# Designs tried in a protein design chat: VH-VL binders against Probable inactive ribonuclease-like protein 13 (RNASE13). Part 3

Target 1, 136 residues: Probable inactive ribonuclease-like protein 13 (RNASE13), of Homo sapiens (Human) (q5gan3)
Amino acid sequence: MDIKMQIGSRNFYTLSIDYPRVNYPKGFRGYCNGLMSYMRGKMQNSDCPKIHYVIHAPWKAIQKFCKYSDSFCENYNEYCTLTQDSLPITVCSLSHQQPPTSCYYNSTLTNQKLYLLCSRKYEADPIGIAGLYSGI

## First folded at step 1 (VH-VL)

Design o13 (from o1 with heavy chain D99G Y100S Y101P S103Y S104L G105W Y106F Y107G Y108E; framework fv_ontamalimab)
Fold by ESMFold2-Fast, scan of step 1:
Structure o13 (fold): chain C 136 residues (1-136), chain A 122 residues (1-122), chain B 112 residues (1-112)
Amino acid sequence: as target 1 above (136 residues)
Amino acid sequence: QVQLVQSGAEVKKPGASVKVSCKASGYTFTSYGINWVRQAPGQGLEWMGWISAYNGNTNYAQKVQGRVTMTADTSTSTAYMDLRSLRSDDTAVYYCARGSPDYLWFGEFDYWGQGTTVTVSS
Amino acid sequence: DIVMTQTPLSLSVTPGQPASISCKSSQSLLHSDGKTYLYWYLQKPGQPPQLLIYEVSNRFSGVPDRFSGSGSGTDFTLKISRVEAEDVGIYYCMQSIQLPLTFGQGTKVEIK
């Protein structure tokens, strides 16, 4: 059981944190097409996720936000927190898919606050992103 | 048997560029990353950067950022490090070492190349 | 940058006697996944470095059991229970918890 939380945090680090932001070499049109291709290979997953978020900040900076997680997000059954600072974020949104294996993504680089999901098992570490803060 | 075999020694003048190769064998090249580490004469180890052989993602040490380019050719299982605008303090033995595709996924630098001596002399 | 500090920087050991090397990091190397990203390497004269210990205490393939690693957080130790002639070289600790990856200054081990 506890192993799932450890795996969740590692997967979040591997798949949703990219700092400093990497530039994909030739063969990829746009950041997200390269990243999502890598993720699908890594996860052995042929599905095309509709949306994926990538944070371009050091892991230590992201971990600190979860130490202040004081809210419970019922729809995720996890504690959550809104980052106090805006962070550089790439939003990968699925444009279309061509069967059987091709997924095409739009890449949007923004600087936004986000809702982090925080584990209660491992130092309240980040384990996911619930969404972006779109303003009040 | 896992092996990383590097190109031969280079002697360069200040301002020149050097491109060191690292040919991998004995494992699936695209399942690992390649790190580059240098060692100046009589000095310790200094990390220069990392490249994923799977997707070409790179991360460079700030000291060489803007002067270095790392690439990987999956058809030949060979990684390259191109260092430009050479200075006398770039004189070092340059090593490639196998690491994770994501540097924190599992252990780092389990196998190393033999090293390439780069001498920058006027 | 995480600073890695090794002590001592040099030590001479009588064959068959134990040796101990300390490595201290300026920040904790413990990740939320429960792993501590500290590694020990040995560089024998004229050779590339070789991995001895990964993730604090795990011996790499082929490494003799006289080598052991221990520690947590910011304070780590490499021990050689009985030093042999083939153990001569420079020992380095390294962290991979964050970029840039950083090494200690190295500890030179030689036989008396």
Scores: ipSAE 0.000, ipTM 0.514, lowest interface PAE 15.1, mean pLDDT 80

Design o2 (framework fv_ontamalimab)
Fold by ESMFold2-Fast, scan of step 1:
Structure o2 (fold): chain C 136 residues (1-136), chain A 119 residues (1-119), chain B 112 residues (1-112)
Amino acid sequence: as target 1 above (136 residues)
Amino acid sequence: QVQLVQSGAEVKKPGASVKVSCKASGYTFTSYGINWVRQAPGQGLEWMGWISAYNGNTNYAQKVQGRVTMTADTSTSTAYMDLRSLRSDDTAVYYCAREGDYYGWFDPWGQGTTVTVSS
Amino acid sequence: DIVMTQTPLSLSVTPGQPASISCKSSQSLLHSDGKTYLYWYLQKPGQPPQLLIYEVSNRFSGVPDRFSGSGSGTDFTLKISRVEAEDVGIYYCMQSIQLPWTFGQGTKVEIK
């Protein structure tokens, strides 16, 4: 079993791509609380990440952005590219009112450009999101 | 259902240009890339380049860099390959092929366009 | 550029007998994401190529189970367990791990 087979593009697709956007069970308060609960269970991670991004676009469309990874993002040790078009994205932000033993998230839907992490320089697969485009 | 249909055969003089079309149907055109692959008579397959129908990004093979332009018209779901300064060794069947599902295989392929360059 | 080398370049097979085609790459096609970017295509006479096998060993939709792919790293094999008349054509391996995408020279399969 190769760890990259579990974490790379397949993991990114499972945890950060949601198209068409699913409707989580009524027991969850909002989109992100359902998604983040699923992610923590699957990752066996007790941490509450402060922010998580979900793209609502077909995988093939997302994959095309990594055909040529224009730059190398040193702080991620991965190739990366800026999407040239805005994409529908849900931003899951950890609530400041959460107790230390509970993760509670706010869901914000936006439409903007983002930095994709790509598995290699050419003809790559998306493997993560470095961040949202905020100017220059 | 999913289909790529190419323009008809062309006969050109050396130094001319040719523009081959590839019309897509049966799928969301802007969700896939289009590859161009050529095959000289009796020879193997040679990749020429790729275009994203989503954002127009292209990547061209070095052998044709500077002579080729690939474009995509989303209103007609048609990709184009324009090859300039034709030489006799550009004589080939030119195929377009959709970059397929997850992890990039080529399916379907167009039927091919024969381009003959002769004086 | 990654060079793809096929052997043999041609083979003649009696109907119902097996056939095997080798494909070797000049560098590993295994990516750090755990995937191996190797594909097999068949070009029947007068037709465009058609996808047979993706990612080394997965049969594409509609491809008969007599076709199988195997291998890892730089050495790959396509096998046809029982060659039929409809399998005649030229077989190509292809890599898509890095641009430019490259094909093997092709292996012509014909019936004896």
Scores: ipSAE 0.000, ipTM 0.510, lowest interface PAE 17.6, mean pLDDT 80

Design o3 (framework fv_ontamalimab)
Fold by ESMFold2-Fast, scan of step 1:
Structure o3 (fold): chain C 136 residues (1-136), chain A 120 residues (1-120), chain B 112 residues (1-112)
Amino acid sequence: as target 1 above (136 residues)
Amino acid sequence: QVQLVQSGAEVKKPGASVKVSCKASGYTFTSYGINWVRQAPGQGLEWMGWISAYNGNTNYAQKVQGRVTMTADTSTSTAYMDLRSLRSDDTAVYYCARDLYEWELPFDYWGQGTTVTVSS
Amino acid sequence: DIVMTQTPLSLSVTPGQPASISCKSSQSLLYSDGKTYLYWYLQKPGQPPQLLIYEVSNRFSGVPDRFSGSGSGTDFTLKISRVEAEDVGIYYCMQSIQLPLTFGQGTKVEIK
């Protein structure tokens, strides 16, 4: 497996999969403020992403969806698939940011089918989320 | 599409046991819990308990504690509720309903119901 | 146990007219995560209940925009802006902040 592609799958697993869902420690207003703070620290990134998705499902179940990917998502230059099942998703949406590096997020829990990005070149492992079915 | 399909109607004598099944499809079974709710004829809704399909953890309402056992079979995506020492006031329609993350979004989809009659 | 009290228990509405149902809890349903754990369900005759509103004011998938929820703390309202024949049934509020999960007594909505 290419090292860069392997890192992409590992990052997706670490930053976008949280199962079973864990509430972050005191000091954070809601799930996403804790998660996004952790993510920014781990990525050594001072930017505030406008949106981030977290899937609350076992990794093996998510991998299964990618084994049947048959579409190409041009915007992402990757193969993609619509999950056959609805999955619990937390949507982290940026509310506001304040210097020097503070980001404030709204946490929305939803149950949706997803468009998963699947790298067919490297065993079709999940590497990202393209969007939610019927919403994005 | 999410679907919960329950087993058929049961008629039992006082003191017997009943085991109701709830087969899930259209979603990742192990990412959700299953609640059990009953409704006596002409009455409101009463929560009986919950099971996690992820780890098998359960929580039962005090009123049925000691008489109920809830289980989940991940290989068949089926949840079960076993109620023992049946009394006439256990006569009700029993529903299973899906749960997201320990009641953050409870009862988002329901089974069709199973009528349990305890008579004579 | 948290007690959920609905008013009225029965409501007869002319088609196209609005309807309003109140739900009061014996203690606050606001949790430390900033969410309020109140839900509304509709049980149509001969059918299982269905989720209408979650976390006070959010419409569940497929629920028409004529349904709206509001409130905070211990006092909540479900409104139907224009009641239709298919809205007939029993409406229940429910809390999930504390076990056991508890429902209101139900409000029967029927058409005049």
Scores: ipSAE 0.000, ipTM 0.570, lowest interface PAE 14.0, mean pLDDT 82

Design o4 (framework fv_ontamalimab)
Fold by ESMFold2-Fast, scan of step 1:
Structure o4 (fold): chain C 136 residues (1-136), chain A 123 residues (1-123), chain B 112 residues (1-112)
Amino acid sequence: as target 1 above (136 residues)
Amino acid sequence: QVQLVQSGAEVKKPGASVKVSCKASGYTFTSYGINWVRQAPGQGLEWMGWISAYNGNTNYAQKVQGRVTMTADTSTSTAYMDLRSLRSDDTAVYYCARDSGYDWYYYYGMDVWGQGTTVTVSS
Amino acid sequence: DIVMTQTPLSLSVTPGQPASISCKSSQSLLHSDGKTYLYWYLQKPGQPPQLLIYEVSNRFSGVPDRFSGSGSGTDFTLKISRVEAEDVGIYYCMQSIQLPLTFGQGTKVEIK
């Protein structure tokens, strides 16, 4: 199960926003392996998500994008908006897994515009990322 | 200017320990890992291990595991490599080198290197 | 451990002539993310190694365009289109896809 489907505003802040970018748990060389291990511990009994995005920008800057969300992303059944600015984003992509406990991730740092999910239940606060802007 | 500056040359007897320092400047110390690489006289490069400057996580090459300890002091932006039970074949130039990418992505190489510290182990 | 093998071990080049160095890995350096984690370093006499090429073919900042990297899977090549006096030193390939990081044995480039 794609973890973005479960994230409310509070969880989105904790699991998908990291500014300034820092590292997580002991024993990991890579950013995503540390972060995803922490995230799975916090969301007990979660599968290994195939992809997870982390934004490296101040929370208040990200919240502003949702104040003007006027589009609806049917795939996520939520309002969404394309960020006006390119943002530094880490893409955590699942490389392989050994159930029940081991997930191994690749870390890719990019600077992209993205489609941000904005829940009306949380006063139009950000709750997830629908995807990255691919342009042409 | 991004720099790594290492401590001076050391001469040690077999069985002794050596602690080499690597002082970082010109970047956010905690955002990059530090690798340690050695080079014996007239020989190639051998990776010894890696340390996270953020949380002190380490990974050591099997050949030196049990004899090496890597640490990092964030207050002075300095990494250390302590090698114990020295043998003649530990005679080498020891380099520290920064991960080539931000925040220790698994597959980064090394971009910025220290000048090297010569360690000579002799009776 | 991944074994990295370079050929030749030594190369004497007349100034202005091209040079080519081969590097072979004991297993593929291609990651599932589509990237190949192969690096080239130059160690000039009395100096630490310096990064020339990252991820097979990308020149590091400040590296002259006479240097180029190519290859895939297990076979890689570093080319210098016109060797200059400042290019003298030992060239090393390195893989970072698996720990421990491993280097080739080095190729010494000298001016004839």
Scores: ipSAE 0.000, ipTM 0.527, lowest interface PAE 15.0, mean pLDDT 80

Design o5 (framework fv_ontamalimab)
Fold by ESMFold2-Fast, scan of step 1:
Structure o5 (fold): chain C 136 residues (1-136), chain A 123 residues (1-123), chain B 112 residues (1-112)
Amino acid sequence: as target 1 above (136 residues)
Amino acid sequence: QVQLVQSGAEVKKPGASVKVSCKASGYTFTSYGINWVRQAPGQGLEWMGWISAYNGNTNYAQKVQGRVTMTADTSTSTAYMDLRSLRSDDTAVYYCARGYDFWSGYPDAFDIWGQGTTVTVSS
Amino acid sequence: DIVMTQTPLSLSVTPGQPASISCKSSQSLLHSDGKTYLYWYLQKPGQPPQLLIYEVSNRFSGVPDRFSGSGSGTDFTLKISRVEAEDVGIYYCMQSIQLPLTFGQGTKVEIK
């Protein structure tokens, strides 16, 4: 197993999977403000990511999708798959920031299919989200 | 048309329980929280608690904690408030109200209210 | 718990005259997200409360522009520039910065 792939899967699990959905302390106004503050602290990153996705489903259910990772997403240089099921997802979108750097996020919950990035072709682990599937 | 429609008036004896329903229509039920607010005769508004229709998470006011249970049935888009061990000071009109900021875990801006359910507790 | 204090508790207004209601919180309602979590509701006789103003100064859909909210931190004001008969009722402020949510005692507005 590739060390980078192991780290990618672990980071994805830690930062993008939250099931059952955690209740943040009253000091945080909004799910995404709590999560993004935590992420910035852990990653020692002063940047405010514009968009972040969180899946609210059991890890074992998400892992099953990468069992059939048969497509290659060239713009990410990773294998990928479209989830066969719609999943509950929180979208964290940056609303504003103020100097010194403070990040404020809107939280939007949606239920839809998404493109998962997978560590290899077939029998793989999830390592990220390429995007949400918008039907039609 | 966005609406919350509540069950009818109840008269109960002290020590009994009451279960009030709040049926939602005209919006995606799981996208908002439902708050419960009561108003004793001639008195102001008192927040009782909230429930997330999405995951069933609840938060109850200390005064009723231990004898209130809030639930939500997504198949019927209906929220319920079950209040047990009723006392005379539970006599009030009970309202359900939709929370505006459903993603924060905090009820916010009650933009849609039910018509109210009168609960009278008397011996 | 955050205590919300309204003044006055009642006022009688001649139609067309202005009215002003104060709401004070026991601690700041400003959050680090830049928003202030203060709301105003009107309860007309025999009706459920209805939202008038959200986040201090934003009028809710359909609310006439004669209603305005202002304030910051712990001190907030609701103004009605010209009171009409349909404005009769009890006005409540509410905070949602922390649980439990709390309301002011209410201000009864009547027409003389």
Scores: ipSAE 0.006, ipTM 0.511, lowest interface PAE 12.8, mean pLDDT 82

Design o6 (framework fv_ontamalimab)
Fold by ESMFold2-Fast, scan of step 1:
Structure o6 (fold): chain C 136 residues (1-136), chain A 121 residues (1-121), chain B 112 residues (1-112)
Amino acid sequence: as target 1 above (136 residues)
Amino acid sequence: QVQLVQSGAEVKKPGASVKVSCKASGYTFTSYGINWVRQAPGQGLEWMGWISAYNGNTNYAQKVQGRVTMTADTSTSTAYMDLRSLRSDDTAVYYCAREYSSGWYDYFDYWGQGTTVTVSS
Amino acid sequence: DIVMTQTPLSLSVTPGQPASISCKSSQSLLHSDGKTYLYWYLQKPGQPPQLLIYEVSNRFSGVPDRFSGSGSGTDFTLKISRVEAEDVGIYYCMQSIQLPWTFGQGTKVEIK
């Protein structure tokens, strides 16, 4: 058992899997502003990521896609797979930021296939999302 | 060794709120999740939700969504469950349980002793 | 939600005799990785639940070998080869293949 790998998979589970979709408290304008503010506060992350994806499906269903990953995503240095099914996904896209530390996000709910990052070191568990499949 | 110690019994009126604590010891608190499971008198087990002590992320059961807040204080290795707008059917023993999670299985390996919450009428 | 159904709901067992509990799930608990995400817990009177069996048939640390789990897909069985006084309590099956985590309604085991 690799504790770093276990923590990495758990982090993906908690930051990018939300099933069923959770509500964030008053004070945040929309789902993504709540989620991204919460994550940045907890993780001491000063950056405003341009994009973040959240999958609204059970963890075990997401793990299934990684068991048969044969493709390699070079910019992430990890194996990846295209999900066979479309999944409900929230896309958090950076709208604007106010210096020094405020980030504002748009929330878009969609149903699309995605490219899932899969670690091949231990059990091929999901560790991230490379992008959404646009069909072009 | 691994222990989860919960706060004492609570008696509340309908409409009140209750905050149950779960103090962890014997392991690295931030490396595991904490689940909350309740049991009404003479009834079975019902999952209420989960919190990551690593980043504070939560997932709540639909039945209590909007009335429950789960938090974790890493400085004291203590998890909390705050349940609002209490009803008579919230009368139950509330358990915290540590989640062992790998890529192959997830289960609750160690449980707190339980906290009895009684909502009168 | 995945529904877990246990039978029987109660058992009265003579000490030293075997006992068997069935658990059926509304959906297969078999993952494409070949693993089945089914667990058994025992709740002794006045105590919190304790893990007995994980992944259908594996005994948790400290669990006596008189306990055994078996099954596949949607049908699972917990067997106690020789019931002892300390085995009284309520037995629950649980699935962890899909959130929310769900439990069977429980099987009460009594000595008579």
Scores: ipSAE 0.000, ipTM 0.492, lowest interface PAE 16.9, mean pLDDT 78

Design o7 (from o3 with heavy chain L100T Y101L E102Y W103G E104D L105Y P106E, light chain S96G Q98H L101Y; framework fv_ontamalimab)
Fold by ESMFold2-Fast, scan of step 1:
Structure o7 (fold): chain C 136 residues (1-136), chain A 120 residues (1-120), chain B 112 residues (1-112)
Amino acid sequence: as target 1 above (136 residues)
Amino acid sequence: QVQLVQSGAEVKKPGASVKVSCKASGYTFTSYGINWVRQAPGQGLEWMGWISAYNGNTNYAQKVQGRVTMTADTSTSTAYMDLRSLRSDDTAVYYCARDTLYGDYEFDYWGQGTTVTVSS
Amino acid sequence: DIVMTQTPLSLSVTPGQPASISCKSSQSLLYSDGKTYLYWYLQKPGQPPQLLIYEVSNRFSGVPDRFSGSGSGTDFTLKISRVEAEDVGIYYCMQGIHLPYTFGQGTKVEIK
C-alpha cells in the first residue's frame, strides 16, 4: 500500500509556488520540464509524477486560505480548504511516459479554485495541493 | 519539411559492430526524441530504444541492453545507434523515428531505413 | 510487456469496399492523464511506416478522412470506409503507455 508523498510547508513553497512566474532555464523546453527535472533530482524521485501543480500567487495570498482550515481531507490525512478565489496555476502533465529515466511534461496555464492541504486545523500553513476544483 | 535521413546499407560478420546514423532536418532537433525500431525480413516491428535530443537520456529494450548505445549530436542534428556483438538474428531494416516530448504523437516521422545484413 | 494482438492478419478487399482491423491490448491503454496511448501506422510496400492515427481516433496531418479509429480501454478498431489502391500495405497498432513500446503483428491489406 503506497501513501502519497505530502509536501511540508517549506517544500510546498519551493516546489509549488512560483511568483512572479519565472521562465524555464534555457536548457529545457517548457516551464514544466525544467521544474520537474529539478524536483525529481532534489527529492531523489525517479518516478514520473503524472501531474504537478504550481501556483503563481504571492505566499501571503495563499497562506490566508489555511487560516480557516476546518475541513479534513481523509484521502490525504490532512486538513484542507477550498480556495475562495481562482488562482493562476500551471498544470504540469506527463506528455511522454518513459519510466524510470525520462519524463516529459506539457505546461498548461489555467485559473481555477483548488483544494489546499493545511498543516492543522485553523491558523495553519499550506503544505500541498489535493486537486483542482472542477465546479459542476 | 520534416525529414530523417539514414546512412546506407551495411553488411557485417557475426561479432562485428554497426553504427547507423539518422540526420534530422526541418524542425528543432533538441525539442524531440528519436526512437530506433527494427524489422527482420518478413517480420513485424520491434522497438530497440529511444534517445532524447533534449537532454541526452536513453532507454533501451531489454533484448539489446548491454549491446546498444544511442547518442545524439546536437551540432549536426544527427542521432546514432551503435549495435555491438552482431548475431545473424540482428539482420533487419533499422529505422529511426521522431517522438514528441510535449504532445500526443509517437513515431510521427520515420527515416527511410538502413538494411543491416549479418552473415557468415 | 504489453501484448498487442491484431485481427485479421491478412485482408483482401475489392476496391471501393470498406475494411476493418481490430487491435486488442493485454492491459488498458488509458493513462491517469486521461489519454489513451494507442496509435495506428501504415507501411506501404518498400517504404517506412507512416503515422495514420494517434490517441485512438485522431487523424495525423495529411491522412484522408476515409480512415477512422475508435475504441477504448483494451479494444480498438481501424476502419477504411472505401479502400483505394494507395491503401495497400501492412497496418500496425502500437501502445505508447509503457516501455517497451510494443506493436501488433501487423495486418496485410491487399486489393482483390
Scores: ipSAE 0.000, ipTM 0.519, lowest interface PAE 15.4, mean pLDDT 81

Design o8 (framework fv_ontamalimab)
Fold by ESMFold2-Fast, scan of step 1:
Structure o8 (fold): chain C 136 residues (1-136), chain A 124 residues (1-124), chain B 112 residues (1-112)
Amino acid sequence: as target 1 above (136 residues)
Amino acid sequence: QVQLVQSGAEVKKPGASVKVSCKASGYTFTSYGINWVRQAPGQGLEWMGWISAYNGNTNYAQKVQGRVTMTADTSTSTAYMDLRSLRSDDTAVYYCARDFGEYYDILTGYFDYWGQGTTVTVSS
Amino acid sequence: DIVMTQTPLSLSVTPGQPASISCKSSQSLLHSDGKTYLYWYLQKPGQPPQLLIYEVSNRFSGVPDRFSGSGSGTDFTLKISRVEAEDVGIYYCMQSIQLPLTFGQGTKVEIK
């Protein structure tokens, strides 16, 4: 379903792509605490995701990785591809949760290859991140 | 495992400079800030300043402003504190400490891991 | 600068007995983001300080449950429910709501 894939691509672009990397306004304790607060508001979700990935690269460069996504990631029921190059990525990892409302995140900036989830369209669009490639 | 390993003890004369290093391992260096805290013999803790390993931004305590420079070398995952025009009251143990999370504002931080300390003695 | 005042300055505690340390700030440590920027550290003899409690009441990883933090605004308390030999050292509170970051003067905890 095209419309669902378009919505997924828009959400991925909005929530998982940040280029160039933004410095959040004063009052936020680190990048991920600001981003995850914004993301929870947009998704209208009170849950604290354990992990979230953000890519710091131009959207067009990321789209090109999905052009040849001939692998299938069964755990995600989507086509996937391993990026050919390492990309600058922020990993937001849940550190602690103070119920009912507060989530605290660590921000880890790294350069890694990752598995992109790609729509099944002819000109496939990225719709998510399946995971990071761990070398060796 | 997260570790911060500092350079060895220094003995300096008044007016000299000292450069203390803090080598990080076990985490992505550029994702955290580094604070510098000193402790004079038998005294409490005094904050000296902070540096972001991500963008090199610094903020120094006014008491040492103009005499201190903090830098970070991402290729070696090492932070440095260079203190100039040393006085006898700069005699202290100097600690580096990691700031939990990224620094993008002035209200961040708690010091989750600390270096072992570097003793700096200023005496003639 | 925000002034942090600890009481008492020293405590001698019989093993297994409780201990309580107070920390008062000259200004509120509550930020408009809803967080209170108050932290507790322990410095054991000959060692660097180590984080015990962050943001008033949250235990840092590996910190035993006998340690608890509480308080709001300008008044904060660190409690040790049953003091053990490994708990001896100097305890410091710290604020990070305003630069420069400032510490209390420290509370020395000793075993009788």
Scores: ipSAE 0.000, ipTM 0.507, lowest interface PAE 16.5, mean pLDDT 80

Design o9 (framework fv_ontamalimab)
Fold by ESMFold2-Fast, scan of step 1:
Structure o9 (fold): chain C 136 residues (1-136), chain A 121 residues (1-121), chain B 112 residues (1-112)
Amino acid sequence: as target 1 above (136 residues)
Amino acid sequence: QVQLVQSGAEVKKPGASVKVSCKASGYTFTSYGINWVRQAPGQGLEWMGWISAYNGNTNYAQKVQGRVTMTADTSTSTAYMDLRSLRSDDTAVYYCARSEYDWGSYYFDYWGQGTTVTVSS
Amino acid sequence: DIVMTQTPLSLSVTPGQPASISCKSSQSLLYSDGKTYLYWYLQKPGQPPQLLIYEVSNRFSGVPDRFSGSGSGTDFTLKISRVEAEDVGIYYCMQSIQLPLTFGQGTKVEIK
């Protein structure tokens, strides 16, 4: 077995895949407050990200969706695909921020199809989430 | 002061298993990954795999895939590397090394002192 | 896997003279984020490796300014402006743009 992972896939696997879903880190109120604090690279820019998604499914199940990555998501400059199945997802949504730079998030667990970003056209690896599918 | 302190030397027979520990201190354990790198006597460095201390996600090098399990215990700030079905060519010094998750940079800024694992009979 | 090739494999330097080590990768280490994922480590005899240079040219904390890294794409160089006795050891380049992480075969630096 050959296992290769480009930096985009590795970053995605680290920050957006959590299976089985773990407890939030100590010292935080709620899953997303812990996770978003952990993603300090974005927070250090004086910005609170508005939204972040976490998939609670095995990596192998997610990788298979990028086998058929034939659409191009222009706003991300990446190939993309809609997942065939609904996946368990935590949505981290910015609730409010309190100056200076404190960020507070709501954690919402849902089951939805999503638009997955893929490293290339066909036979690709997942590198991010473009958004959730909310119906036609 | 960032420190990674590894368990002591191990001598094993072919077919046995070994579990090496790496205890972290001086930083927030869950904000970093731990890589395992080995070095056979007189040879270069070989990456074995990586684990996230945050969620336990792993990635293993092909050469040890199926024989290695990496785990992290956040309550003790300790990472473990369990290597099974040992062969003589697994004889090496095993290092743990810290990597930061900032946009997937994953370079090793601090290293443990190494654990010598000898597989012989 | 990305193959990392170092030259020379061994280098004997008169104290106070410069040393230069080359590292070539089998594919570009430049990512779309503008970063180049190339690193240099030194392993002194009997010690674990230590980070010298991150992302091609950035000196890690505590690393003397006689060490410098340069390069782009697939060709990289580590230079030591004046080699000292404490610089003896094996130097490794590493790429982290793609898993598995891979190292060069190492360059042994000795004093004449």
Scores: ipSAE 0.324, ipTM 0.785, lowest interface PAE 3.7, mean pLDDT 85

